# VH-VL binders against q10081, part 4

Target 1, 150 residues: q10081
Amino acid sequence: MSNLEFVYKYFNSLDVKELYDIYLLRTNVFVVEQKCAYPEVDEIDLKCGHLMLRNANGKLVAYARLIPEQQQTVRIGRVVVDPDERKNGYGRKLMLQALETSKQEFSSSKTFVLSSQEYAQPLYRSVGFKKCSDAYLEDGIPHVEMRLEL

## First folded at step 20 (VH-VL)

Design u3
Fold by ESMFold2, last read:
Structure u3 (fold): chain C 150 residues (1-150), chain A 121 residues (1-121), chain B 106 residues (1-106)
Amino acid sequence: as target 1 above (150 residues)
Amino acid sequence: QVQLVQSGAEVKKPGSSVKVSCKASGYTFTSYWMHWVRQAPGQGLEWIGEIDPSDSYTDYNQKFKGRATITADKSTSTAYMELSSLRSEDTAVYYCAREGYELYDTPFDYWGQGTLVTVSS
Amino acid sequence: QIQLTQSPSSLSASVGDRVTITCSASQSITYMYWYQQKPGKAPKAWIYGASELESGVPSRFSGSGSGTDYTLTISSLQPEDFATYYCQQYTSYPLTFGGGTKVEIK
């Protein structure tokens, strides 16, 4: 979609409408759709970058957060696509942009990590992530650590 | 346009091995994981394992570990599943199935036509 | 591993009937998937995300459920709907399917 727009901001640079859009999308999917009661909004949000994908109408269609860690590592979390905008390849576009944005915003980043529910592994595999742990539980749901090295 | 074409039916004796092929076309073979699933006559579906064709990483249902071997040939865009030490209960239709990577979608978006393997004495 | 139990294993129904198929999981599932299989053919993607219809699936089909209990419903059965339906989970390895529900002509 040539009319797509990526926007990246650190928490303190978000305006109130951006923050509303992010939390609406995240909670509608991770809490409501996935039927998982947990504190989805957490304090990590205050200390990370927020990557937004908007369509031509300005709607937030996909989102991820980028969390800098030690050893030139960026953790990608809260990867989500709006339910009505699925099947447009936005998940993969978001992930590719997350990698590119991390290089721009966190100079010398070379290692990317995430904690994936099993069903989401195919998306992360499509951009080069590999499983690097056995399954573990987060909030009662199986996850695996995945890693990509540049 | 995406097609998965499997090898023909096989009749085997207990204790032998079978190797089923799955030729992919209409997409970039190394960009999608391939799975193998079987279905005994009149019964449900059973996941055997998976392969990343780009680097040959595999994982197996523990039930088949030690008997199943999944491989891929990038040059011919063909995946293979070999099952050894065959038993009569291995009689089934064996399917290859491509795993899509669109987030939230049904995992297996395209399936081969199936290969009947009959194990009888 | 997560066991999926479908009920009923088979049913006989007439055109126009409302049909409900259940899939019960031994552990909580994030997204339950459904496939339709016609005799002699490979399974076909049918319902994803527990409630979203795959392209080309008629609106008389619906999926619902959460946690361990999921359903597939056909509001008014049509001749082309006579098939076997399978649920599938991708919450935990190994990937598993339900035993299937065969919908037959009465």
Scores: ipSAE 0.766, ipTM 0.906, lowest interface PAE 1.1, mean pLDDT 93
Fold by OpenDDE, fold request of step 24:
Structure u3 (fold): chain C 150 residues (1-150), chain A 121 residues (1-121), chain B 106 residues (1-106)
Amino acid sequence: as target 1 above (150 residues)
Amino acid sequence: QVQLVQSGAEVKKPGSSVKVSCKASGYTFTSYWMHWVRQAPGQGLEWIGEIDPSDSYTDYNQKFKGRATITADKSTSTAYMELSSLRSEDTAVYYCAREGYELYDTPFDYWGQGTLVTVSS
Amino acid sequence: QIQLTQSPSSLSASVGDRVTITCSASQSITYMYWYQQKPGKAPKAWIYGASELESGVPSRFSGSGSGTDYTLTISSLQPEDFATYYCQQYTSYPLTFGGGTKVEIK
């Protein structure tokens, strides 16, 4: 009964406030909360899709990037839920929508991949992703490659 | 209501094997990973391994050097943990624990009541 | 593996006291998780994301920290808080727990 809204836009269609909200949320979590200094804003932002979940008040509560790759593959990245909006199931909702949106935007896509921090594996596992690599370091943080074939 | 009900206490001799069961109910068994964690008397918690009940994928703490085997029976919604070549040091309460999948959540959201396994000659 | 060292291993305190438990990781972790365990019972999820309380956890509890050093604090100890607390990491396999901190009544 929640009044949530998904909005999917490419970079050039984002307004200033949307871009601001995205970068604020990403930096607050991936850089500040997780204490990791890295090039959070990158050139991929210019070419990928941006999936936004907003609540009834218009607040950005969750976000993900959809990045088309070669061989009918879509990479899902920057999956994040606002610290003040957790425990609401937005992560799973976001991932399910990400897959659906990917099918709509990239109709030929059959493979979905992501680079997961270990703590996030449960979420990705829940929607069918499976680990397909050993752990590796990304920006000093252990990650694993995960894959979903549809 | 989510429930994890484990099998009863076991007394085993060194060198033997024990198989503990964990029957899940109140949720879709194949939708959640299951973990096994043990706790020696008066000691802390030690992770043994995990299983995806949907396809029986497993991963283990390598310290057990292949002595632990985790399995799942979808038809009965039951997870199992078998530990072979038992030693006195394996005396502990063994827990099954469900892995929740909400982002950022504490991984183990529901636990079995525990099964005491005593290894003595 | 990532070793988690809790301090102290045990402490005695009175109702109303401020209690601080620390958990130190052998390497940097992204999030620290905490569990509460009472005698004869299984652990209960208590704190996630280092600083966020699970449902039903009183506000007198708090979590903080980053990198390798994390803390669980009880601002004013209550009778129901006497238990053993464990930290846990999900940064790398194998998953590991701290040694626990037993909070006893003085």
Scores: ipSAE 0.797, ipTM 0.922, lowest interface PAE 0.7, mean pLDDT 95
Fold by OpenDDE, last read:
Structure u3 (fold): chain C 150 residues (1-150), chain A 121 residues (1-121), chain B 106 residues (1-106)
Amino acid sequence: as target 1 above (150 residues)
Amino acid sequence: QVQLVQSGAEVKKPGSSVKVSCKASGYTFTSYWMHWVRQAPGQGLEWIGEIDPSDSYTDYNQKFKGRATITADKSTSTAYMELSSLRSEDTAVYYCAREGYELYDTPFDYWGQGTLVTVSS
Amino acid sequence: QIQLTQSPSSLSASVGDRVTITCSASQSITYMYWYQQKPGKAPKAWIYGASELESGVPSRFSGSGSGTDYTLTISSLQPEDFATYYCQQYTSYPLTFGGGTKVEIK
């Protein structure tokens, strides 16, 4: 939990290694680990912000993207922690920073939303999100919409 | 250290109600959701419901059809589970269980010691 | 709801034996969780994310699987491992557990 660094960048500011690290982590978890073949890399990556958490060795240990939406809303997505770096509290640390970064980057932001797999709901609950929809399928996986208003 | 201490065993008649308590300590009570799970003698585990102690939001297994009521008292860091219209099939050990919230965590990371509720005529 | 079927319901084994427990889900799930329970005690968190061991769990334990089929394995059974093991899913409400597998001493 020491010597961690958060870095927030938009797509055009990412260097090749940063982009590589992000896509490697996301595909290894959301596609390979979770056995879900879907268009993981999408056009939203070009428009959203990318929040990276790195350890003292420069390894990307956690990641999320921040997507501005209408009505002063920010959607948080692709929340992931490296399989070798779990049980270190990085998920909650990432979410707290995601909210803070969103407030700074999107000064008019009032509402935060995300689409949560059920297993991840506890993490989002822990930082104040509440379920606001019934379960629905996204890429064949059950999800729920969650919302936080600040 | 995290501790969940439940109330003592209960013996009830069919049609009556029982209320089991679960006192939490060693952590911030309102920061974690609390669940109730029961286990009939020699049987498996069955989820009853959940509560957010911070605002008392609840959700239940529809199997209980409104017979179960879960509450929380922030001032005493205590969660409660009340089951009404008891029947013999409700005989079980009832557990409170804290929901771990770190990403990928086991859902129920700490458990109470359990409370035996016996329903018999 | 998602039904979880464990196999076998019970087994008898000796110290040093390799033990394999299976949990089958009625539909695909993202992660399978496992608990260990000893007589008269509450369940204990044992395996998370299908294959990761909780703190304090011996390395002789392992978890694997994907989709609908998951497995808990004990490479060399030790005296303290005799217990009942339960799988659990958090993919869909209501939350559900497997029927349990009791590992008994032969």
Scores: ipSAE 0.779, ipTM 0.918, lowest interface PAE 0.7, mean pLDDT 95
Fold by ESMFold2, look of step 20:
Structure u3 (fold): chain C 150 residues (1-150), chain A 121 residues (1-121), chain B 106 residues (1-106)
Amino acid sequence: as target 1 above (150 residues)
Amino acid sequence: QVQLVQSGAEVKKPGSSVKVSCKASGYTFTSYWMHWVRQAPGQGLEWIGEIDPSDSYTDYNQKFKGRATITADKSTSTAYMELSSLRSEDTAVYYCAREGYELYDTPFDYWGQGTLVTVSS
Amino acid sequence: QIQLTQSPSSLSASVGDRVTITCSASQSITYMYWYQQKPGKAPKAWIYGASELESGVPSRFSGSGSGTDYTLTISSLQPEDFATYYCQQYTSYPLTFGGGTKVEIK
């Protein structure tokens, strides 16, 4: 078994290495691997929490951002697993931790939402999310809104 | 030891219906979505639809909507696909396939052995 | 829906040959998946994420591509590689597969 560590920080609490690791992982997957040119780093990053999963060697293996919204709602975005660390269950572990971290950081959170590319729906289904919209395009790519109520 | 065991081959007349079963074992049935895919003789694979066995939520390829009905029985860990108003073009091997949830992985990690349905008058 | 067109529909090659099969999509795909199907058997997961080999897949197999054009390559064809190969997309519903490429050893 790996010694896994979750780290959660609001943007202004990130150190420079954490920020570097997050953007390297996100851009390598969402821009380079997925071959999709778009401004992946956005202003939402400045106003949200950043959930990191690190292995025993300190490598960032999975990441998500947690965006508080109105009405006891948390939006989860930028869910990503490092290419060399896939098929270890880290995506599901990350999602389960996102729910638990929200209890600690946003004490009244009851509703979780996300905008999913279709290929990623199976992960979110595995932790209880269900689609709640028709498909729509974001940056030319089909997405669906998904929701989990506690 | 994940296994998906399907019901046996069937011969049907046009206009009738068929119900194929898929018995799951070796895993928690309600934790994974199930899909149905068919393959006409000498042809490719065609997605029919999907089901969440935990609450029976379904979605269908529009081509089969109104004719296909996918169900699940939690107590027997069995998924079903029923196709009505059969035509000769529905002659195919019908597969159940489990959807894995590892991010980025291939969607269908385990498949049943297939059920040949022959529609002929 | 997204149409996947595989080419060639069949091919015949000698042991040791390099073979390449293609899958062209009617729209851009985020991740292409590949399955191998032996005669009389169900398909098997083979390549994920366009280029990653499933466990147990020999290293002579590779996948590549982006956007609408994807390939599966066998660098040195072996007798056990006789099969039909299917690409699959999960970018848009309905889920679709390519028509298949049958690989025969001569």
Scores: ipSAE 0.800, ipTM 0.907, lowest interface PAE 0.9, mean pLDDT 93
Fold by OpenDDE, fold request of step 24:
Structure u3 (fold): chain C 150 residues (1-150), chain A 121 residues (1-121), chain B 106 residues (1-106)
Amino acid sequence: as target 1 above (150 residues)
Amino acid sequence: QVQLVQSGAEVKKPGSSVKVSCKASGYTFTSYWMHWVRQAPGQGLEWIGEIDPSDSYTDYNQKFKGRATITADKSTSTAYMELSSLRSEDTAVYYCAREGYELYDTPFDYWGQGTLVTVSS
Amino acid sequence: QIQLTQSPSSLSASVGDRVTITCSASQSITYMYWYQQKPGKAPKAWIYGASELESGVPSRFSGSGSGTDYTLTISSLQPEDFATYYCQQYTSYPLTFGGGTKVEIK
């Protein structure tokens, strides 16, 4: 796990390969692996920040979106770890960095929110998020809203 | 090394209560959620509830109708599960299980050795 | 509550046999998890993300499936594999397990 690199870019600053890697990873996991057909690529991609974790070989091993919202809130979304790179602690590393990057990029931010599939709650819990809603369906998959106040 | 050591076997009368302990070591107790799962003799596994030791947040399987109470003592790194109004159907091995937090991994990564609770008149 | 139904409840097999265990969910789940349990012992994490093996799990084990139907397969049963296997879901609360499949020696 040496020589990992976090790269944070907005959509217009992504090069073609970076965009390709992001969309490949997201579609392979959220659409194909999880067997969920939904508009994975959306207009939020154009407006949000893109946090990429790459290994020493330049491979995208983990990714998340940072979405600024109203009332000093940042939504973290599309949290994903490459299927071949799991069990390396990249999920937690990604979330910790996501919070730090959010505070840097959105200095006035006090609230962090995300829509979590239930299986992902342990990861988000580990960095301080708390469930703040009952379960609801998003694209037919049970989700819960989680919140972290800092 | 992560270890979860549970209290010894219990024999209880119907209507009484039992409190099982689970002492954690080898990791930061407040950094991981703890769950309780039971297994009736020759049967499968049943989830009872969970606790965040850092702030004592809990959630339960509603089938226990408030009979189960899960607590945690940070000073001793010990989780507890108390079950009241015991009935014969509560006879089971009760496990504490730590919840891992790596994305996608198996939820319960470490387990206690189990505590047999026998409810008989 | 998501009900998980394992099939079969028990099976008898010989060393070297191919063993297939199924777990059917009452509704679609995102990932299925599997545990191995030996008599008198606590369950052990075995398969995560439906198809990934936990550390130390032999490669003869495999997991597959999606939606409501998942499978654990042992390509060539070994003596140490005789145990009870449980599937588990974390898609919805309350968390639930399958009824278990006991793999016995023939």
Scores: ipSAE 0.808, ipTM 0.925, lowest interface PAE 0.7, mean pLDDT 96

